# Designs tried in a protein design chat: VH-VL binders against Chaperone protein TorD (torD). Part 16

Target 1, 216 residues: Chaperone protein TorD (torD), of Ferrimonas balearica (e1svr5)
Amino acid sequence: MDEQEIREEVALAERRATLYWWFASMLCRELDSDQLNTLCSESGRVLLDALAEEPSLAPGCQKLRRALAGVQVLATPQLELAADYATAFLGDHLGSAPPYASVYVEPGGMMFQHPHQQMVQWLQQWQLAVSFDGNEPADHFAIMLDLMGNLVLKGVDSPEAQSAQSALLAEMLPPMRRWVTQCQRQPGFYAALAELLLAFVSLDQTLIEGEFSLAQ
Short names: E, the ipSAE of ESMFold2; O, the ipSAE of OpenDDE; V2, 0.75 times the mean of E and O plus 0.25 times the DockQ between their complexes.

## First folded at step 15 (VH-VL; framework fv_ixekizumab)

Design m1 (from k1 with light chain D33Y; at its last look DockQ between E and O 0.73; V2 from the best seeds 0.00; counts 0 for: pae E 8.1 > 2)
Fold by OpenDDE, look of step 15:
Structure m1 (fold): chain C 216 residues (1-216), chain A 121 residues (1-121), chain B 112 residues (1-112)
Amino acid sequence: as target 1 above (216 residues)
Amino acid sequence: QVQLVQSGAEVKKPGSSVKVSCKASGYTFTDYDIHWVRQAPGQGLEWMGVISAYSGRTYYNQRFKGRVTITADESTSTAYMELSSLRSEDTAVYYCARDRGYSYGPHFDYWGQGTLVTVSS
Amino acid sequence: DIVMTQTPLSLSVTPGQPASISCRSSQSLLYRYGKTYLHWYLQKPGQSPQLLIYKVSNRFSGVPDRFSGSGSGTDFTLKISRVEAEDVGVYYCMQGTHYPLTFGQGTKLEIK
């Protein structure tokens, strides 16, 4: 690769990683006022506009934009959104959507199962520590997305990290698909976010698999 | 309406195998897990294992020492439980049951009608 | 394995009177984030078991309000405020916190 090609590859990796971490940051806990303000700022709008340039992401971006507009007209947007987060991800009712991969692929819907164990191994293998609550299952989607972001950057000059991206996506997408469906039981910001996330990760998988298949 | 319809009664010799079917209807098959529970005559309930109809992954009660195999066929919305190396003490009514799912932990909201398996010489 | 112990194993009740069944687990059924997976089933004579209570205290659809569940940790109770003839059968508690899933011995409820 020439110098220009290398720069383009690095830039693409940085963009991808940034998006993974962006999603991770919104799922790891309730949004604080600063995060919500940033999301609703010109910077946030520019980001969504950029994502919407991709046809497969455009519908999700539009839905998220509408959801954000709905939140902003509320008297206490941050508190309402925090309540939505708790209801969606921390609740224990039929409509709750706990953000753990094990729940959606392991029999009985129990936590701390194979996906968690796999994540523990991968996190150890890559010597990565997450800035997320250490008491959370390792297969929390925010942690998985965080790992993916790191692997994307490492993958610029590591074939092993590239292979690891594919493996992680294979582990993350099946449960995420069901999780998103569950999120849709409660329309709003987080349902919209989950839908956009799935669209992004799905798109990223097709790109990675295409590149890897050519390398094989 | 949700229904789980099991196969008919079986009479088996010791050492043989039995395969019981559980056909699900009234819901999306892959959205729920299927458990198997048996009940010996006049006895309580014993959990045998579970399968995710979505992922195909299974867990078994180790007390059966690998004699239980649970499978699922999405195309026919049918779950199966095969018990090998049958013994007289395996004589029981076998139930399939649907796991209500996700946030409620493993629990069974719908049950099949049961399948009597008799093991005798 | 988690051992589930029910008491009593048999109960004879006059119609209209209350009934109470205890279920004790050999270890805490408290899961992460305050979740407790203890459920109750009723098996009427000649029938398959049916769900009565899920997650300690939630009545399943169609279950009369005379049924109630309570408890935490290792001690749980199913109560029937006024027993009716249709309540005859065997009641089972089940823990869903750890594999293998385990049931209590069952409590046979009869009418006097």
Scores: ipSAE 0.746, ipTM 0.897, lowest interface PAE 0.7, mean pLDDT 93
Fold by ESMFold2, look of step 15:
Structure m1 (fold): chain C 216 residues (1-216), chain A 121 residues (1-121), chain B 112 residues (1-112)
Amino acid sequence: as target 1 above (216 residues)
Amino acid sequence: QVQLVQSGAEVKKPGSSVKVSCKASGYTFTDYDIHWVRQAPGQGLEWMGVISAYSGRTYYNQRFKGRVTITADESTSTAYMELSSLRSEDTAVYYCARDRGYSYGPHFDYWGQGTLVTVSS
Amino acid sequence: DIVMTQTPLSLSVTPGQPASISCRSSQSLLYRYGKTYLHWYLQKPGQSPQLLIYKVSNRFSGVPDRFSGSGSGTDFTLKISRVEAEDVGVYYCMQGTHYPLTFGQGTKLEIK
C-alpha cells in the first residue's frame, strides 16, 4: 500500500471512530449543560451539516435540529432533555425504549443474556476498559458503539479487528432497529438521536460490505 | 381481537411425544414472544419455556431436562410446543401465552384456550 | 428458582366485602430503574388465566377499579375493595424478573 492510501485509510477510520464515540457519549447518559451548549454551538452545527451531506443521514439530522431548537426556547433546556432521556429510556410505561440489545432480541426482554455475554467476551478479547457505569449490562448500545470505535481504529492494520467490526454490527443492528422503532412512540430529542444513529450504523454496514465485496 | 387458538385435546401413551400448536391472529406475530405454561389437574401453573418469534431464541425451564422443544413458524403465525418421553405426570392442560417481546419482564396479556394432554397406559 | 408464596391459599368472602391476597418472593423482584415485574392473574372456573395487574399496580385493560395491587421488594398485595360474584376463581401472582418464570401456588376465592 502507498503512503497516500495508508493516510486515507487512517483518516477514514478516525472519522468513523469519532462518530461512533460521539454517539456513545450522547447516549450513555443524559446530556449535561456543557454537552448541550457544544451541540447548539457553531461546532455542533458544522457537525450536523457534515452528516446531512449524506442523504440517508439528512432526515435524522433535521429532526435532531428541530428538537434542539424546541428545547432552547424553554427556561431550562438541559432539564427538559433530562426528562426526555428518562421518559425515552428509563420510564416504566409502554413507550419506554431501554437501550440494551438483549431487550429487543431475547425472549421477554431479559437482561444479562447472550448479547451481554458476547460483549463481555469481546471486551476481554480486545482488552478494553470501556468507561461506563460498571453495574450496567455490557450490551448497552453506548458500550457497543464505544467498542465499535476501537475496532474501527484497530482494523486499519488488523484483519481480526476488521472481522470483529462485521460481527459486532451483526449483533447490534437487529436489536437497534427494534429499539429505534420503539423510541418513535414518544418523539423527542432522543428519538431523533436514535433515528440518526441507526441511519449512521446502517450506512457504515453497507460501506463495510462494499469493501469486503471488492476485496473478496 | 387478539386470539391464540390451540390444537385439540390429545391422549398419548407413556414414552411418546406430543406437539401442541398455538395459532396467533390479530397482531404482528414477530412483535411478541410466545410462552408455554402447563397446569396439572388440581395444581397450579408451571412455566415451561419461551420463544422469541423475532429472533427464534428460546429459553426452557431446566426441570424438563431437554424434553421440551418450542418452535415458531412466522409464515403461519403459529407456535408449537413438543414434549417428548411423556410420563403420566405430564398429564396437564398446556397453555400458550403472549408477551410483548422487546420490553422488560414478561407478563402474559393473552392466553390460548388450553390443550388437555392425557398420558395413560 | 424464585419461590413465590401466596397467603391465604383459600378465601371465602361475603359479597360486597373486601378481600386481600398476599404474595411473597424468596428474593427481591426489584430491577434497575425501579422496575418490578410482579403480575397477578385470575383463572375463573373452567377458563384460561387472564391478566389482572401487571408490574405491581397497573390494571390491565377492562379490569375494574375495585382491583388494586401494591408492594415492593419481596412483599406484594392484591386487594379487591368489594368482591362480586364474577370475581370467583383462583388468583396467581407471577414474577417475570428472573428465569425460570415462577407462579405462586394460587389463592382460591369463593363466595359465601
Scores: ipSAE 0.021, ipTM 0.601, lowest interface PAE 8.1, mean pLDDT 87
ESMFold2 (binder alone), look of step 15: mean pLDDT 92; pTM 0.946

Design m2 (from k1 with light chain G96A L101F; at its last look DockQ between E and O 0.76; V2 from the best seeds 0.00; counts 0 for: pae E 6.1 > 2)
Fold by OpenDDE, look of step 15:
Structure m2 (fold): chain C 216 residues (1-216), chain A 121 residues (1-121), chain B 112 residues (1-112)
Amino acid sequence: as target 1 above (216 residues)
Amino acid sequence: QVQLVQSGAEVKKPGSSVKVSCKASGYTFTDYDIHWVRQAPGQGLEWMGVISAYSGRTYYNQRFKGRVTITADESTSTAYMELSSLRSEDTAVYYCARDRGYSYGPHFDYWGQGTLVTVSS
Amino acid sequence: DIVMTQTPLSLSVTPGQPASISCRSSQSLLYRDGKTYLHWYLQKPGQSPQLLIYKVSNRFSGVPDRFSGSGSGTDFTLKISRVEAEDVGVYYCMQATHYPFTFGQGTKLEIK
C-alpha cells in the first residue's frame, strides 16, 4: 500500500471505531444532561447528517432525529429519557429489552451464558478493560461494541484483529437483531437508536466482508 | 391458541433409536425455546434438554451421555428429540414443553400431550 | 446436579381445607441476575404437567388465587388456601437456575 492508501485505511478505521464507541456510550448507561445536550447540538446533528449520507442508515437517522425532537419538547428531557432507559433495558416485564446477547440466543434466555463467557475470553485475549460496571455481564451490547471499536483500530496493522472483528460480529449480530425487535415494543429514542445501531453494524459487516466501503 | 402436538406412541427394540416430533402452533415458533422432559411409568419428571428455536443452540442433560439429540425446523414449526441406544429403562412418556425465555426467564408454560415410547425385546 | 426435595410425598386433604407443599434445593436457586427460577407444576391424572407458579410466586394465567408460592434461597413452599376436587394430582417443583434443570420427586395430592 502506498502512503495515501494507508492514510485512507486509518481514517476509515478511526471513523468506524468512533461510531462503535458512540453507540456504546449511549447504551452503557442513562444519558446525562451533557450527553443529551451534545446529541441535540450542532455537533450531534452534523454526525447524524453524515451518517444519513449512507442510504442504508438514512431511515434510522431520520427516526432518531424524530425521537430526539420528541424528547426535547418535554419538560424534563433527561429524566424522561433516563426513565425510558430503565424501562427498556433494566426492566423485568414483557416489553423490556435487556441488552445482553445471552438473553436472545441462548436457550432459556438467561443472562451470563455462552456469549458472556466468550466475551470474557476475548476481553482477556485482547487485554482490554472497559469502562463499565464490573458486575455487568461481558456480553452487554455496550461492551461488545466497545471491544469492536478497539479491534477496528487494532485491525489496521493486525490480521488477527481483523479476524477477531468477524468473529465478534458473528456473535453480536444474531442476538442484536432479536434485541432490536424487542426494543421496538417501546417506541422512542432507544428503539430508534437500536435500529440505527443494527443498520450500522450490518453495514459494517458488509465492509469487513469486502462488499462495501463505509462513507467518510 | 398455543398448541404443542407430539407424534404418536412408539414401540422400539433395545439398541435402536426413536425420534419424537413436537409441532408448535398458535405463536411465532422462533420466539420460544423447546424443552424435552420424560416420565417413566409411575415415576417423576426428568429434564432431557432444550433448544433455542431462534439460534439452534442446545443444552443436554449429561446423564443421557450423548444419546439425546434435539433439533428444530422453523419451516414446519417442529422440534424433534432423538434418543439413541435405547434401553428398557428409556420406556417413558416424553413431553415437549415451551419456554418463554427472555423477559420471564426459563419456565415451561405449555406442554405437549406426551409420547409414549416403549422399549422391549 | 441440584437435588430438589419435596415434602410430603403424599397428602390427603379434606375439601375446603388448606394444603402446603415444601420444596428444598441442595443449593441456592438465586441466580447471578438476582432472580430465582423455581417453578411449580401440577400433573392431573392422565394429563400433561401444567404450569402453576413461576419464579417462586407468580401465578400463571388462569391459575386460581387460592394457589400461592413463596420462599427464597433453598426453601420454597406452595400453598393452596382451599383445596378443591380439581386440585387432585401430582405437584412438582422445578429449578431452572442451573443446568441440568431438575424436578422434585412430586407430591401426590388426594381428596379425603
Scores: ipSAE 0.824, ipTM 0.915, lowest interface PAE 0.6, mean pLDDT 94
Fold by ESMFold2, look of step 15:
Structure m2 (fold): chain C 216 residues (1-216), chain A 121 residues (1-121), chain B 112 residues (1-112)
Amino acid sequence: as target 1 above (216 residues)
Amino acid sequence: QVQLVQSGAEVKKPGSSVKVSCKASGYTFTDYDIHWVRQAPGQGLEWMGVISAYSGRTYYNQRFKGRVTITADESTSTAYMELSSLRSEDTAVYYCARDRGYSYGPHFDYWGQGTLVTVSS
Amino acid sequence: DIVMTQTPLSLSVTPGQPASISCRSSQSLLYRDGKTYLHWYLQKPGQSPQLLIYKVSNRFSGVPDRFSGSGSGTDFTLKISRVEAEDVGVYYCMQATHYPFTFGQGTKLEIK
């Protein structure tokens, strides 16, 4: 590959990793006022417009815009989003959607099961510290997305990291589909974010599969 | 309405196998887990194992030493439990039970009617 | 395997009077997610078991409020504030914190 092709490959990987890390940051904690202001600014609008150019992402982008507009007319927008986060992800199991893979694929929905153990092993293998707060299970979707962003970037120079992307997506997407369905029981900003996230990860899986097939 | 309908009673010889079915209706089969629990005559309840109808992942009670196989067929919304190398001590009523789902953790909200398996030589 | 010990094994209660059933586990049932997967079931004569209480103290839908559960760690209690004729049967506690899941031996409740 010439220098331009390498730069283009690195730039693409950086854009993909940035999106995985952006979703991770949106999910790991409730948005603070600075994050909300940035998302509502021209920078946030440009990001959502760019994502919406892909037809499979446009519905989620539109729902997210509507949810943002709805909260911006309220007296305390950041506090309303914090309440939405708590309702969507932190409440009891009924009516809430805990963002952990074990919940959606393990018998009984118990946390700290095989998906958690697999993530601990992958984080050790790739020498990554958990950047999510507290003693959260390692199979929190935000942690899985953070790992994916790292694998995307490492995959430029590592066939092992490139193959690991496919393996992580195979573990992440089945529970994520159930999680997103559960999120829709409580419509709002975070339900819209979850829908957009699933569309993005699903699209990225399709593109990775196409790239992988061409290499064979 | 949620229903779990099990196959009928069976009489088996020692050393043979039995396969009990559990037909689910009234809910999305792949959204819940199916557990198997047995009850010997006049005795208490014994958990045998579980399958996630969504992922196919299983866990078994090691007391059965690999004699239990639990499967699920999503196209027919049916779970199966097969117990091999039958002994007279395996005479029991076998129940399937639905785990109330991933939102509540593992507890059994609906049970089948039970299937009596008699092992007699 | 976690041993679940129920006391008493048999209980005869005058209608309208309270009843209390104890369940003790050989090991803590507190799971690392901060939850305790201790459940109570009732098996009425000739019927399949039915769920009463899940995760120590949560009443299942349709269960009368005279049933309550409490406890932590290794000690758990099911209480019936006023026993009625329809409450007869065998009560089982079950733990689902550790594989394999295990049941107590049962407590038979009768009306005297």
Scores: ipSAE 0.124, ipTM 0.662, lowest interface PAE 6.1, mean pLDDT 88
ESMFold2 (binder alone), look of step 15: mean pLDDT 92; pTM 0.948

Design m3 (from k1 with light chain D33Y G96A L101F; at its last look DockQ between E and O 0.64; V2 from the best seeds 0.00; counts 0 for: pae E 7.5 > 2)
Fold by ESMFold2, look of step 15:
Structure m3 (fold): chain C 216 residues (1-216), chain A 121 residues (1-121), chain B 112 residues (1-112)
Amino acid sequence: as target 1 above (216 residues)
Amino acid sequence: QVQLVQSGAEVKKPGSSVKVSCKASGYTFTDYDIHWVRQAPGQGLEWMGVISAYSGRTYYNQRFKGRVTITADESTSTAYMELSSLRSEDTAVYYCARDRGYSYGPHFDYWGQGTLVTVSS
Amino acid sequence: DIVMTQTPLSLSVTPGQPASISCRSSQSLLYRYGKTYLHWYLQKPGQSPQLLIYKVSNRFSGVPDRFSGSGSGTDFTLKISRVEAEDVGVYYCMQATHYPFTFGQGTKLEIK
């Protein structure tokens, strides 16, 4: 690997980590007015245009743009997004899709089980503290995405962190597929965000598997 | 058209094992959990355990002390319950039942027809 | 294990009259986000159990409105406003708030 290839590897890892952290920030709680304004600004459009250049991400990007446009014409856009967040992710009605891995892989959707315990161990192993409400399970997808971003950067010079990315994706993707399917029962901004997120993580898994295969 | 069709009645000797099947149809098998419940003749209902058809994860009633094994086969939409080291008090009708596990706790909306297992010395 | 205690264990009811079945749990069934997973099943003679009421008070699809459920914490009640001949069978309450899931002993309802 020459110097240019190494710089390209580092730049790719930085872009990947930035995207994982962006999704984590978008998902960890309802958007506030500053985040909404940034997303609706020129910089938000540039980001979505860049993501949409990848064919597998384009459908999710288009749905997200349409949801944003629909919210922008309303009297109180931030309050409408807060209501969408609550409808999509909170409560126990048939259309809700709580963003925790255990909900989609544990019998009965029981929380604080294996996926939570695995995440607690990983957060300790990699010496990360994620500050959520102290009552939140560690297997919240936003926490898993934040951990993934850290592993992506650490993986530049740590074979252990590079291998950990595959392990985390194996824990994250099966419940996430079920979660995104559930989200589509209540169309809206967060359902579109979840669809785009799954497309991104799925694409990243494919690239990691191909990169690992090429490295053999 | 939700159906849970169980395997037929069995007569077993003490100390042997039995494996009861539960074939699901009319819905997406991996969207629901499968539970097993038994009922001794003339008695009430006893919950035995559960499997997530999506993940394969299980939870068992510890009253059975590891004698119960629950499995699921996605390709055939079939769940199985195996009870080992059979005793005469294991004589019962065994039911499978499904639930939708997205609500932080289940309710059993459809049940199989039941399978009588008789353990006779 | 949470013990579920039903009373009475047997009822004989004249058609058209009301019936009431009590179910008590040995521990509170209140769970996260205010959920209570207390359910009622009917097992008609020679049949598998069938769901009547889920989460205390929600009637399952196709269940007549003469069936209702209520209660909270440790005390729950199933009511039948007007008993009909097809209501005969054994009624079970079940808690699904805590593993292992447990049923009440059953209440046999007969017409006479």
Scores: ipSAE 0.021, ipTM 0.609, lowest interface PAE 7.5, mean pLDDT 86
Fold by OpenDDE, look of step 15:
Structure m3 (fold): chain C 216 residues (1-216), chain A 121 residues (1-121), chain B 112 residues (1-112)
Amino acid sequence: as target 1 above (216 residues)
Amino acid sequence: QVQLVQSGAEVKKPGSSVKVSCKASGYTFTDYDIHWVRQAPGQGLEWMGVISAYSGRTYYNQRFKGRVTITADESTSTAYMELSSLRSEDTAVYYCARDRGYSYGPHFDYWGQGTLVTVSS
Amino acid sequence: DIVMTQTPLSLSVTPGQPASISCRSSQSLLYRYGKTYLHWYLQKPGQSPQLLIYKVSNRFSGVPDRFSGSGSGTDFTLKISRVEAEDVGVYYCMQATHYPFTFGQGTKLEIK
């Protein structure tokens, strides 16, 4: 591989990782005013425009844009969005969508199950510290996405990290599909975000699987 | 209309195995978990195990010491419970029950009609 | 395993009078984010169990409003404001907060 190819590979990895961390940062806790302002700024617009160039992400981007427009016209957008976060992800009602993989793939919808245990092992294996509340299950989607971002960067020069990406995606996607469906029960910013996330992760899986298959 | 229809009564010898079926209808099979609960004659309810029809993952009551196997077939919307190494104390009515824990919290909203399994020499 | 203890084990009630069943758990049934998975079932004579109350205080569809559930932590109560003949059967509390799920012994309700 020549220098140009290496630079392109690194650039792609950095872009992918940045997106994973972007999603992770929006899901790990309520958005503060600065995050919301950035999201609604020119830089946020440019990011969504870039994502929308991908046909499979375009619908999700449009939905997110509409949701953001709705938030911006509110008197207290940050507080309203925080309330939405709590209602969607922290509530105990029929429409709540707790962002933990175990809830959607383990019998009974219990927390701290196999996906959590798996994440604990992977985080230890890759010597990654959890960047979020230590009391959160390790299979919180934000933590899983954070790990993915790190693995993407490591994967530039590590076949083991590339393999780990595939394994992690396989663990994330099935529960995420159900989670997104549940999020859609409460239309708004976070439902739109979840939909776009699923589209992105699905797209990324296709790319990773293709590359991995060629390497085998 | 949600329905869980179980297989018919069984008479078994000690040491043999029994497999009870639970056919679900009136809803999307993979959206719910299936639990199994048994009730010995004149006794209370005992939880046996559960399967996610979505992921196929299972959990069992360890009191059965590995004698219970729960499976699900999406193509037929049917869950199964197999109990091996049958003993006389396994004589009971066996129930399947539906649960959508991930959205509603784990609780059994619909039950099958029950299957009597008699274990006798 | 979490032990569920119901009291009383049997109850004879005159129609129209109230009834109360207690269910105590050997440990707290509080889960994360205030979730508590304590449910009540009724098994009428010769029938399968049926859901009455889920998550401590929520009536299942079709359940009359004379049924109510309350409690927290380790102590829970099912109340029937005015017992009717159709309420005859065995009532079970069940915890679904920890595996294995466990039931109370059951409370047999009869009409005087």
Scores: ipSAE 0.849, ipTM 0.923, lowest interface PAE 0.5, mean pLDDT 94
ESMFold2 (binder alone), look of step 15: mean pLDDT 92; pTM 0.946

